# Ledger of designs, part 14: miniprotein binders against Probable RNA 2'-phosphotransferase (kptA)

Target 1, 222 residues: Probable RNA 2'-phosphotransferase (kptA), of Haloarcula marismortui (q5uxb8)
Amino acid sequence: MPDAVRRCPEDGFFEGDTCPVCDGAGTHILDGARRRQLSKFVSGALRHFPEDAGIEVDKAGWTGFDALRVAVERQYDWADAAALAGVIATDPKGRFERTGVGNEAGITTAGGRVRAAYGHSVDVTLDGTDDPVPATLYHGTAPRNVDSIREAGLKPMSRQTVHLSESAAAAREVGRRHAADPVVFVVDATAMQSDDRRIVKRGTETYTTDRVSPVYLSLLEK
Below, E stands for the ipSAE of ESMFold2; O stands for the ipSAE of OpenDDE; V2 stands for 0.75 times the mean of E and O plus 0.25 times the DockQ between their complexes.

## First folded at step 7 (miniprotein)

Design f2 (from c6 with T5Y E74W; at its last look DockQ between E and O 0.34; V2 from the best seeds 0.00; counts 0 for: pae E 4.7 > 1.5)
Fold by OpenDDE base, look of step 7:
Structure f2 (fold): chain B 222 residues (1-222), chain A 81 residues (1-81)
Amino acid sequence: as target 1 above (222 residues)
Amino acid sequence: SKRVYIEFEGDSPEELKRAIEEVLKLAKEYGGEFYFEVEDGEVVIWIRGISEEAAEKIAEKVKELAEKLGLKVWIEIKEES
């Protein structure tokens, strides 16, 4: 059974008992059983039976978050916007993508679009798979995370993937959610790709990857 | 029209595969559309476009199948939109 979904007011949704960013308890959103049920329904709806679920997907597989919320609430009396947002944000297999709600680190309970990242039986064309990746990317975080990152690299925190920024400024903005004085890591994207590590463009300034080993990282400031 | 959600869990890939095959036969028998996913020792199946009566019969047969194959099973029947 999967871990429960909780929400940190500062850092967003996470699985388990403790926020991976600030070590806070957060608030309970879903138990593991309901998390699994909801995740499977959403994946099925987005991949296989959107009409039967009461949603529409465009040619790129996108549906509105609010439309999907309505469908979810119709299926389960215990499900709400927070449940849906939490499932999307914490999915360990990267089944879901959500955009249009601000920065990727700040998952809200309203607005934006959602799609399945893979596994469709309906006819969709996914984008971003072969988009060019800059030689250098950036990651903003709190100073308290520096030692962990130096030791273990970048791993998914509240999200299913590591989010990288195209600029140091954008990275700082992401990091500012977690600390007043965020630090920025420089990511050697060229080296990663040469080592067959996949990086995917997800937005204008946003890229995602599964993990970033410390060998590709250097601290920009301090 | 109803949709049946089925989740199997087990340690044997062979038994999970047999479960998929048998449920597919059921779906065809009752005129339902069949979708499935497999991840880490679990199988998730959706059968859509069937009557309430068919859904109930499928659920019963799936329970029997799970017992026979030694699989854990979860079943939900829901109204289609």
Scores: ipSAE 0.227, ipTM 0.710, lowest interface PAE 1.6, mean pLDDT 83
Fold by ESMFold2, look of step 7:
Structure f2 (fold): chain B 222 residues (1-222), chain A 81 residues (1-81)
Amino acid sequence: as target 1 above (222 residues)
Amino acid sequence: SKRVYIEFEGDSPEELKRAIEEVLKLAKEYGGEFYFEVEDGEVVIWIRGISEEAAEKIAEKVKELAEKLGLKVWIEIKEES
């Protein structure tokens, strides 16, 4: 369970019992349970269901902080601007970006824009590709990543989507950018599409999706 | 329509994978949109666009599944807006 969120009047939002800058106790904002709950709603709204949450995201994924505040307050009667700002400022997983508030991003409870840093499933993809998605796709990676991928699946790192290759050879080529002896995962694209996961063609032999859970992955056997 | 939030936490990747598989089956049975994320031994799932009756049945089955698999679970049902 994450730590509580507190607020230092001088240094802004922090997690835990004391401000990391001044050692003051600050003011209590949210307990750990509500912090967890609110962060998951905000993540879901920004990534997956913005319209149903009552917000609009632009082509780059941004929404207004104040519009998001209204959505959050509608969702939970205990939530307010400070709760939202605190969750964004203290997120341990780097899920959120905030801009348009200058040096005061960790302090201010109004203004600016917010987006999820990754994991979107809302439609920002080019309409009109007619090419069908192959039944099987591939992902090449370094051997050191295999255990993490088997446990957690494929998720975007600094990019907004996971990239998949049409062939094992293309996947090996991608994997060689990271290691001399790459490993290839086989992706069951048919199962993903049967489960309403979106896969989009992004070039001659490249496809993208939000994420690939472990249930769709297997190692390519040699 | 309702949105169901489900979070599983546990040490076993195998049991977490089984939880995802079983919840996918439930989501397909009721025809809702399904989103999930996996991070740090946690699985977060949203199922949306379903009836209140379906959401309640899913929640009951998910609680039983978590107990059977030895996973911690949090469930929330909310109205869609």
Scores: ipSAE 0.217, ipTM 0.690, lowest interface PAE 4.7, mean pLDDT 80
ESMFold2 (binder alone), look of step 7: mean pLDDT 84; pTM 0.825

Design f3 (from c11 with T5Y F46W; at its last look DockQ between E and O 0.27; V2 from the best seeds 0.00; counts 0 for: pae E 6.7 > 1.5)
Fold by OpenDDE base, look of step 7:
Structure f3 (fold): chain B 222 residues (1-222), chain A 81 residues (1-81)
Amino acid sequence: as target 1 above (222 residues)
Amino acid sequence: SKRVYIEFEGDSPLELMRAIEEVLKLAKEYGGELYYEIEGNEVIIWIRGISEEAAEKIAEKVKELAEKLGLKVEIEIKEES
């Protein structure tokens, strides 16, 4: 279960018990369960079923924050603008992008646009598709998955792509969703690209690829 | 029409894939459209465009499937917009 979402009056939304900026307690916004639930709905709405969720996304995947707010409020009687803003602002996987809210992006509960950064099934064109790929990428996972990954590599097991992180730290954060002590695989992105394996930059610190063969993987030593 | 949200959790990728496959069959059987995501040991599934009766039947079958495969499962049924 994810951590609760809280809001610092000055520093904005955060997960956990204390504001990472000022160490203040902030105000409770969502418990972990509702955070997870709302996050999944928003993800699905933005990626897969915008019309069914009651929103419209443009060709770049953007929808209005307020339109999305209305959709989530209809979906869940406990959801409001603060809940939505909090989920967007604190998503550990960087699934969401929000723009048009100025310097108050971390605290504002109105205005701007939102999109999913990756994972769409709807036809969208995301920015940064042709951004350069680092030589080394990372993948965070639970220790229980190590043997499977060593044998079969990283595979999407769905129509979705494998998600890779730009840093070990980011990878660990992704992995923490699945295990208290996540492991990180190092991906030789250079070798992959040399072998004509496509890797695409998506959201912040997120890259996608169809598959990563074990030959490109090594376990990051602690 | 209804939308069904399904979340599976398990340690076996193979079992998770089997769950997806079986749910896909269910969705097709009841005329629903299915989307799914895999996040580590979790599978998230959305089924849309189905009747209330179909949604309930899917939920029941999914619970049985989860038990059979040894997966944790959460199910939510919501009205579509």
Scores: ipSAE 0.030, ipTM 0.540, lowest interface PAE 2.7, mean pLDDT 82
Fold by ESMFold2, look of step 7:
Structure f3 (fold): chain B 222 residues (1-222), chain A 81 residues (1-81)
Amino acid sequence: as target 1 above (222 residues)
Amino acid sequence: SKRVYIEFEGDSPLELMRAIEEVLKLAKEYGGELYYEIEGNEVIIWIRGISEEAAEKIAEKVKELAEKLGLKVEIEIKEES
């Protein structure tokens, strides 16, 4: 179960018992169970079924924070602006991005825009972040996919971008959900970027791109 | 119409993937749209656009499936629109 979300009056939302800035206890916002429940609804709404959830996402994946607040309040009688802001600000995997509130993103309970950082099945084009991209990235897959990937490269299935992992170990972990003994491709991210291919960090260990030509791929030989 | 949220958790990657396959069959049987995500030892599934009767039946079958596969499961049914 994830940690509870609390709010420091000076420093904003945090998880756990004490504010990491001032050591104060703050005010309780959500227990772990409700934090998980709200996070899963918001993730699903932004990535997969915005219309069903009662929100609209633009071509870049953004919706208004206040519109999303209305949707979560309609969904759960215990949800409010602080709960939504807290879930977004404290997400441990970086699932959510918030903009349009300047220096107050971890504090304010109103205004700005929100989107999922990755995982969309709806048709969106995501802007990148400033974060640096490692020279090498990885993609884990089932062994039966190796020949097709060598021939055609990595392409998004349906409407999602290609997801790449920061390490071979992370790629294997993802791949193990698809096969007992997954295969890992090595991606030459430096070469891709030198050829004007865009790669963007999403969350803590995940990167996205629109496709990976076979020229940038090789098999990890261990 | 209803939206069903299903979360499986377990230590067996193969049983988690089997759960996705079986729930996909259920969604197709009842005409629902299925989305899923894999997060560590958890699989999250949404099924949309189904009747209340179909949602309740799916929830019943999913609980049986989780027991059979040795997975923890949580299910939430909510109204759409």
Scores: ipSAE 0.052, ipTM 0.614, lowest interface PAE 6.7, mean pLDDT 82
ESMFold2 (binder alone), look of step 7: mean pLDDT 85; pTM 0.832

## First folded at step 8 (miniprotein)

Design c6a (from c6 with T5L; at its last look DockQ between E and O 0.79; V2 from the best seeds 0.00; counts 0 for: pae E 4.6 > 1.5)
Fold by ESMFold2, look of step 8:
Structure c6a (fold): chain B 222 residues (1-222), chain A 81 residues (1-81)
Amino acid sequence: as target 1 above (222 residues)
Amino acid sequence: SKRVLIEFEGDSPEELKRAIEEVLKLAKEYGGEFYFEVEDGEVVIWIRGISEEAAEKIAEKVKELAEKLGLKVEIEIKEES
């Protein structure tokens, strides 16, 4: 269960009991259960079913914050602009991006645009950041996938991009979702970029690319 | 039309995978669009574009499936815009 979301009038949304900037308690916005529930609806709407959620995403995946607010308010009678802003601002996995509000993204409850940072099954082309890409990235998977990945490389399954982790530990954590004893591939990101393959940082610990050919992969051995 | 949100939780990746496979069969049986995401012993599934009757039947079958597989489940049925 995630922590509750609270709001500091000066410093914006935070999770937990006290504002990390001023140590004040702030105002309660959402309990953990509703935070989890709302974040799953918002993620699903942005990634998978925007039209049926009552929003439109553009070619880069963006929708208006105010349009998304209307959609969440229709979905849940307890949801409002502060709840939506709080879920976006405090997401522990960096699943959401907000723009068009300057430095106010963690504070404002109106305006701007929102998108999922990754995981779309609808047709979008995401703008990347200029953040440097580590020389080495990682991909965690179930042992049964090893032979197919060595032969064909990494490709998007039901999503538009391949997801890579910034560390072996993060990749192993991701791989545990698919197997109790996951296997980690090492990805030579430097070689990929030297061959003009685009790698983009998304969220706090995730990088994306469209495919990883087998030439860039090796198995991380225990 | 209705959207069904299904959240499974459990410690067994194999039983979570089986849950995904069985719910996909249900979505196909009722003509629903199927989406899923997996993280940390949790599976989230959406089935869209189905009737209220189909959504209720799926929810019933999913509850039975979760019990059989030893998984915790939460189910939410909502009207689509």
Scores: ipSAE 0.216, ipTM 0.728, lowest interface PAE 4.6, mean pLDDT 83
Fold by OpenDDE base, look of step 8:
Structure c6a (fold): chain B 222 residues (1-222), chain A 81 residues (1-81)
Amino acid sequence: as target 1 above (222 residues)
Amino acid sequence: SKRVLIEFEGDSPEELKRAIEEVLKLAKEYGGEFYFEVEDGEVVIWIRGISEEAAEKIAEKVKELAEKLGLKVEIEIKEES
């Protein structure tokens, strides 16, 4: 269960009981259960069903914070601007991006734009980041997918992008979601980038790309 | 129309996978659009574009499924905008 969201008047939103900056208690915003619930709704709205949530996303996946706030408040009686801002600011996996609020991004409860950083099923083109990409990335999957991947490479499924992990351990953990004994592919990110294949850092320890050809893949032996 | 949010929690990736597959069948049966995400020990599913009656039926079946598979489940039904 996720930790509660609190707000420090000086340092902004944080998870847990103590502000990581000033050690203050802050003000309670959301318990862990509501945090999770709201996060799931927001993720779904931004990634999969914006229209059904009552928001519009542009071609880059952005919606107005205030528009999203209205949608959130309609869905949950207990939700408000602080709840939404807190969920966005404290997401441990970096699923959300917020811009247009200056240095107060972690504090402000109004203004700016929000999008999901990755995982969309709706047609969006995400802006790239200049975050460095490791020379080697990894992809965790089920053993049953090995032959298909060797033949056709990594392709997006329900999402528009292929998700890659920063470490073999992280990839294996992702793979465990699909199989008890996951396999890990090694991705030659350097070669991909040299061939003008774009790889973008998204979220925590996650990178995305449109597709990975078999020529960049090798199976990591246990 | 209604949207159903389903959250499964469990220790077995295999059971979580089975849950996804079974709920997908339900979504298809009732003509809903199906989306899902997987996190560590958790599956989140959204079904949209279904009637209130369908949503309630899905909820009932999902509860039964969760019990059968030994999964924790949370279900939320909301009105679509």
Scores: ipSAE 0.282, ipTM 0.746, lowest interface PAE 1.4, mean pLDDT 83
ESMFold2 (binder alone), look of step 8: mean pLDDT 84; pTM 0.821

Design c6b (from c6 with R3Y T5V; at its last look DockQ between E and O 0.24; V2 from the best seeds 0.00; counts 0 for: pae O 2.0 > 1.5)
Fold by OpenDDE base, look of step 8:
Order: C-alpha cells, then structure tokens, then sequence
Structure c6b (fold): chain B 222 residues (1-222), chain A 81 residues (1-81)
C-alpha cells in the first residue's frame, strides 16, 4: 500500500508523513488509495489509451500537464492539479517524467509536459517501460528455426534481447526479414509475467524480453 | 464503451497468477482487450473495449474471484473517449 502524498511549501511533494528535506509535516494531498488510483489512470492514459482519456501525446510521448490535468479532473471529482503533480513527482518507480517547469518541477502545479517514462503503446523512443503487456505476443522467424526454438526457446541472436510483436501480422513482417515465408510463434506473455519474466514494451508493436522458454511458445502458422 | 482497471494485491504469487488467468478468461468472454502489469505482490489489469454491462459483470466476477483467492482487489470502471 503506497504512502500518502503530501506537499511541503518549500521542498515540494513527498510521500509519507514527514518532508525528507526539512522534516516538516507539509500539507496532505492524497491518501494512498487515491494515489494508486490516479497513478494507474495516468499511466494508462499516457501509455495505452490517451484518446480515451481525452489527451494527445506526441511522438516522444509528451502531453501537456494542463491537458492531462483536465483529463484527470474529468475522471475524478477529488483530483486537481496538486494531486496530479504530486503523483507525478512522488512516483516510486519513476514512471513519469515532467519537464518545462524549471527547478520547480517537484512543486509546481501548472505548466510543462508530462510523459510516461516507459511502456508506451505509441512508438516512443524511450528506454523500455513497464507498460501493460498484452496477454499474448508473437514472434516471427524463419521456418528453419522452428526446431531450434521448440527445443531451446527464443534466445537473443544479433540483438541483446528477443523481440516480440503485438500482432501476428507484425510478427510476420519481422520474420520476412529472414525468410519469404516466415512462421509465427505465439507467446504466452501472461504466463511469462506470472513467472516473473520481464517483458518490456519498446515500440508501438514491439516488446522485448531476455528469453522465451519453449513452455510459453506455440506455433501459430508455418 | 468502457474499460475496467483491476488491481490485485496478495502475498501468493500463485494466487496472483491464477487471478490473471481467470480475468483473462473474462476479458475474452466479453470481447475486451486485455493488458496487465505485474509487480511484487501486485497485479494491475486493464480491460478495454467493453460495454457498460460487460464491465459491471466483470467487476462482479472479479470481486468473487478475489474473495475466492484471498486477494485484495480494487476495481474501477471508466469511460472510453
């Protein structure tokens, strides 16, 4: 359970009961429950469904803070600029970035831009994010690799990680780089993540992982 | 259309895994898009593209599931824009 968000007038937003800078109590902004709730919404909005949230994100995943504020306020009667700013500033996982507010990034409740630090469904050039992963992913490869994959799973080749695709079509397109008639493996991403195997979204339809064991794989098309 | 945000919390990775699997079944049943994130002792699930009625039914079933599995659960139904 996350700690409450508070705001020190001098030092900005913090989690817990005491300002880590001046030991002051600050002002209560959000309890832990609302913090979680708002964080999940913001993450989803920035990463997966900006249009549904009523915001637009650019190629780098940025949206205006004020635009996001409006979206947040529309969703939650209790949410305001301070709530949003507080969630962004205190996120323990660093899921959010805010810029354009100078040295007051941790204090200001207006202006600047916000993005998810990772995990966008939009092709955002960011380091891998902990974006929601689809239950099923896909991997396109050459037919000649089928037996090896069935035996040993997917391993990084020339790349540091295994690349997975969000759709079978995208996987086929990737596979066409290696063969005229690529095959597609289905990846049980749910099982992988439940087994604490990390999958990271890298682009609009691209995910990466260190390895995929055969137990998570099935052949979709040959 | 609606989307549902589900958060499970529990000490048992096995039960959390089971929760993911069962909610996935629900999402498929109601034709929703399924996304999820896993953290230590916590699972967040998004189900998108479902009707209001479906969202409510999912919410009810998820509550029952959570109770069965001994998990804490928070559910939120949101409007898609």
Amino acid sequence: as target 1 above (222 residues)
Amino acid sequence: SKYVVIEFEGDSPEELKRAIEEVLKLAKEYGGEFYFEVEDGEVVIWIRGISEEAAEKIAEKVKELAEKLGLKVEIEIKEES
Scores: ipSAE 0.082, ipTM 0.604, lowest interface PAE 2.0, mean pLDDT 81
Fold by ESMFold2, look of step 8:
Structure c6b (fold): chain B 222 residues (1-222), chain A 81 residues (1-81)
Amino acid sequence: as target 1 above (222 residues)
Amino acid sequence: SKYVVIEFEGDSPEELKRAIEEVLKLAKEYGGEFYFEVEDGEVVIWIRGISEEAAEKIAEKVKELAEKLGLKVEIEIKEES
């Protein structure tokens, strides 16, 4: 009936009024409303906006539990390690996986790694048209990354998408998060789309793609 | 800037699809990064990188939309940190 999360000192996190193993009441961790809020944030951060949430996801989809805890605590004043561990351990849809803590995955509030367990592709065709992609897009970066990008192109570090800006000014502004005087690459979006590369608009000034080969890149001179 | 999470629930896949389409238009109008997931009987939408004023306007319009479409809705507006 109730979807609150509680914690049994011996048996770990559970939902409902009593521990399914020992029938004890345990300690209250989260009410149902906060459980739903936190679950949605964690799902979105792991699947859709890890960088914006302040976490890095590796090629297999994993992020550190502690890094995710910091992101969660920054987002919600009421959240803590127990709240995060509880949401992961009790998720009724099995959306999250945790590893690196042995047999204590449903008990411990520290350590290990977390990822989204699955994500079905969404084949919804929206009546809102795909927004036009400008012929030229831009990417701002730290000067120390220039040689690597010239050789290997723009790649997502941990399955995050590559973010592109609609103008050099916007790219420079984003790049200032990483360096005081950022470098801007020019991206030939027309050529990318001619080669069946997908570019998607994510906001008024932001576009994403999975990677940008060096053949589409040039350095903005000034 | 603000982070908005919208969850629609309902029995009609067609009305849930309409909700996604209309919220996408709102995200474009007010400027924001739009993400969504569909589960059976549910849609979750995230809009990030908008002003407090835009988030409040979106929430008002989303509540009106849910009523028109006969959908249950939950809305969270939070600061992006």
Scores: ipSAE 0.513, ipTM 0.870, lowest interface PAE 1.6, mean pLDDT 81
ESMFold2 (binder alone), look of step 8: mean pLDDT 84; pTM 0.813

Design c6c (from c6 with V44I E76L; at its last look DockQ between E and O 0.20; V2 from the best seeds 0.00; counts 0 for: pae E 6.6 > 1.5, placed apart)
Fold by OpenDDE base, look of step 8:
Structure c6c (fold): chain B 222 residues (1-222), chain A 81 residues (1-81)
Amino acid sequence: as target 1 above (222 residues)
Amino acid sequence: SKRVTIEFEGDSPEELKRAIEEVLKLAKEYGGEFYFEVEDGEVIIWIRGISEEAAEKIAEKVKELAEKLGLKVEILIKEES
């Protein structure tokens, strides 16, 4: 379970019981459970369902802090500006970015903009975003590669990462670059993610990963 | 429409994986859009675009699933904006 979020009036939000700057106790903001819950909602809202959460994100994934606050307060009766600011400021995975609040970003409970740093499924342009990954992805390749893939899985070729497609059609299109009659592998992205394999959305229908083990692969079409 | 948030917690990655798969089936059954994130020992799932009735049914089935798999579960149903 995550540590509680507390706020030092001088040094801002922090995890645990003691301010890492001044060793003060600070003020309790959120217990670990609510922190986790709120973090998950904010992540989901910013990455996957902003409209459903009642917020709008721009092309770069930014929403107003105040708009997000309203959404959070609507979602949870116990949530407020301090809770939101605290979750954003203390996220150990760096899921969130906040700007427009100057040097007080770690303290302020109003103003500025917030975005998810990665993982978006909505159409935003971010460097290295962790967009939501569909349960199933696809990989298009040449028929001559089937045996190798079955044996060794998908490995990066000329690229640093393996490219996966959101649809079989998109995968076929990618595969056509290599063969007139491309084959499509089905990738169990759910299983991969469950096994802590990172898959990152890179384009509208393109995802990347370091490698795909054969255990996650099945041949869709030959 | 409703959004269902499901949080699973457990020590078995295999059971968590199974939970994801089963909830995905539910989402498809009820025509919901499915998202999920995995952390160590924890899975969070969002199902959106479903009716209130569907949301309640999913919640019930998820509770049963959690019990079957020995997972802790928290479920939240909210109105979509």
Scores: ipSAE 0.240, ipTM 0.717, lowest interface PAE 1.5, mean pLDDT 83
Fold by ESMFold2, look of step 8:
Formats: C-alpha cells, sequence, structure tokens
Structure c6c (fold): chain B 222 residues (1-222), chain A 81 residues (1-81)
C-alpha cells in the first residue's frame, strides 16, 4: 500500500508523515488507498479513454490540468484539485508529467498541462527528453514470442512505441502481464545510439524507442 | 451511454485473474470496450460505451462474481461525457 499524500505549504506535496525538506507534518490530502485508486483512474484516462473521461489529449498526449480535475471530480466525490496535484507530484513510478507551471508543479493545484509519460493506447507522439540512457535496457515478454522477436526484432503495434525497462526485474514484471514466467531480452542501448537510434526516457524506469533490430537483442540467462 | 468502473481487491492473484477474464466475457457480451490495470492485489476495470440496462446487468453479475471469488469490489456507473 503506498503512503499517504500530504502537503507542505512551503515545499509542496510529499508522501509519508513528515515533509522531507522542513520536517513539518503538513496537511493530509489522501490516504494510501485513495492515492492508489486515483492514480489508476488518471492513468486510464490519459492512456486509454481520454474522450470517455471528458478530456482531450493533443498530438503529444497533453491535456489541461483543470480539465483533468473536472474528470477526477466526476469520477470520485472525494477527489479535488489538491488530490490530483498530489497524485501527479508524488507518483513513485514517474507515470505523469506536468508542464506550464514552471517550478511550481509540486505545489500548485491549478493550471498547466498533464500527460501520461508512457503506455498510451491512443494515437499520440510523445516529445522526448535528452535525459541519460543506460548502456543496457531490457524487454520482458512471453516465452512464445521469443522466436519471432529474435527474427524480426521489437516493433511497435498500433502506433505505440516499443517500451524498454531500466532493469531485468522491471522487465520481468512487465512480462508477467503476458506470462507466468516471462522471458527477458537484453537490449544493447549503447549500440543502438551509436547507430543513430533514438531512445528516450519516459518516467522513472521506462524508456521508449520506435524499433529494436534483432542485432541489438540477446536473451537474458534466467 | 455509460461507463462502468469496477475495482477488485483481494489476496489471491489467481482469483483476481479469474475476475478479469470473467468481466472481459461480460464486456464482450454487451459490446463494451474493455480496459484494465493491475497493481499489487488490486484490479481496476473500465467497460465503456454501453447502455444503462447493460451497465446495471454487468454490475449485478460482477457483485455475484466478487462474492463467489472472495474479492472485495466497488462498482461505479457514470454517464459518459
Amino acid sequence: as target 1 above (222 residues)
Amino acid sequence: SKRVTIEFEGDSPEELKRAIEEVLKLAKEYGGEFYFEVEDGEVIIWIRGISEEAAEKIAEKVKELAEKLGLKVEILIKEES
């Protein structure tokens, strides 16, 4: 269960009982259960059903914070602007990005734009960042897919990008969506970038690219 | 049309998986679009683009399913915007 979300008037939203900057208690915003519940809805609305939630995402995946606030308030009677801002600011997986509020993203409860950093099933093209890319990345999949991936590489389906994980453990967790004992491919990200293939960080532990040729792939032993 | 939000919580990964599979069958039966996400003993499912009558029938069947599987469930039916 994730920690509660609280708000420090000087330092913004934080998780747990005390502000990591000033040690104050702040004010309570959400318990852990509601934090998890709201984060799942926000993820679903941004990634999968924005129009149904009453928001529109632009070509880069952005929607207005205030429009998203209305959507969450419609979904849960306990949700409000502070709850939404808090979930976005404290997400431990880096699933959400917020812009248009300068350095106030961890503090303000109004304005700006929000998007999911990855995982969309709707047609978006995410603009990337120049954050460092690890030399090695990973992709988890079902055992039945191994031969096709070794022959054709990793390719996006339905205009989504290929998703890569920062660690083998993370890749295995992603692969568990498709199999009880997933297989992990090792991706030579250094070689890809040396060959002018772009890899972009999308949140805390996720990276995206448009394809991975078989020459960059090998199976992780166990 | 309506959106049904279904939130399951339980200790059994096997029963949570069964819940997802059974609700997918219900979504197909009533012609709804199906989405789900899973995290650590909790599952959230959305079925959208269905009638109020279908949403209410799905809610009834989902409550019965949750009881049978020993899962906690919360169901919310909302008008699509």
Scores: ipSAE 0.042, ipTM 0.524, lowest interface PAE 6.6, mean pLDDT 81
ESMFold2 (binder alone), look of step 8: mean pLDDT 86; pTM 0.846

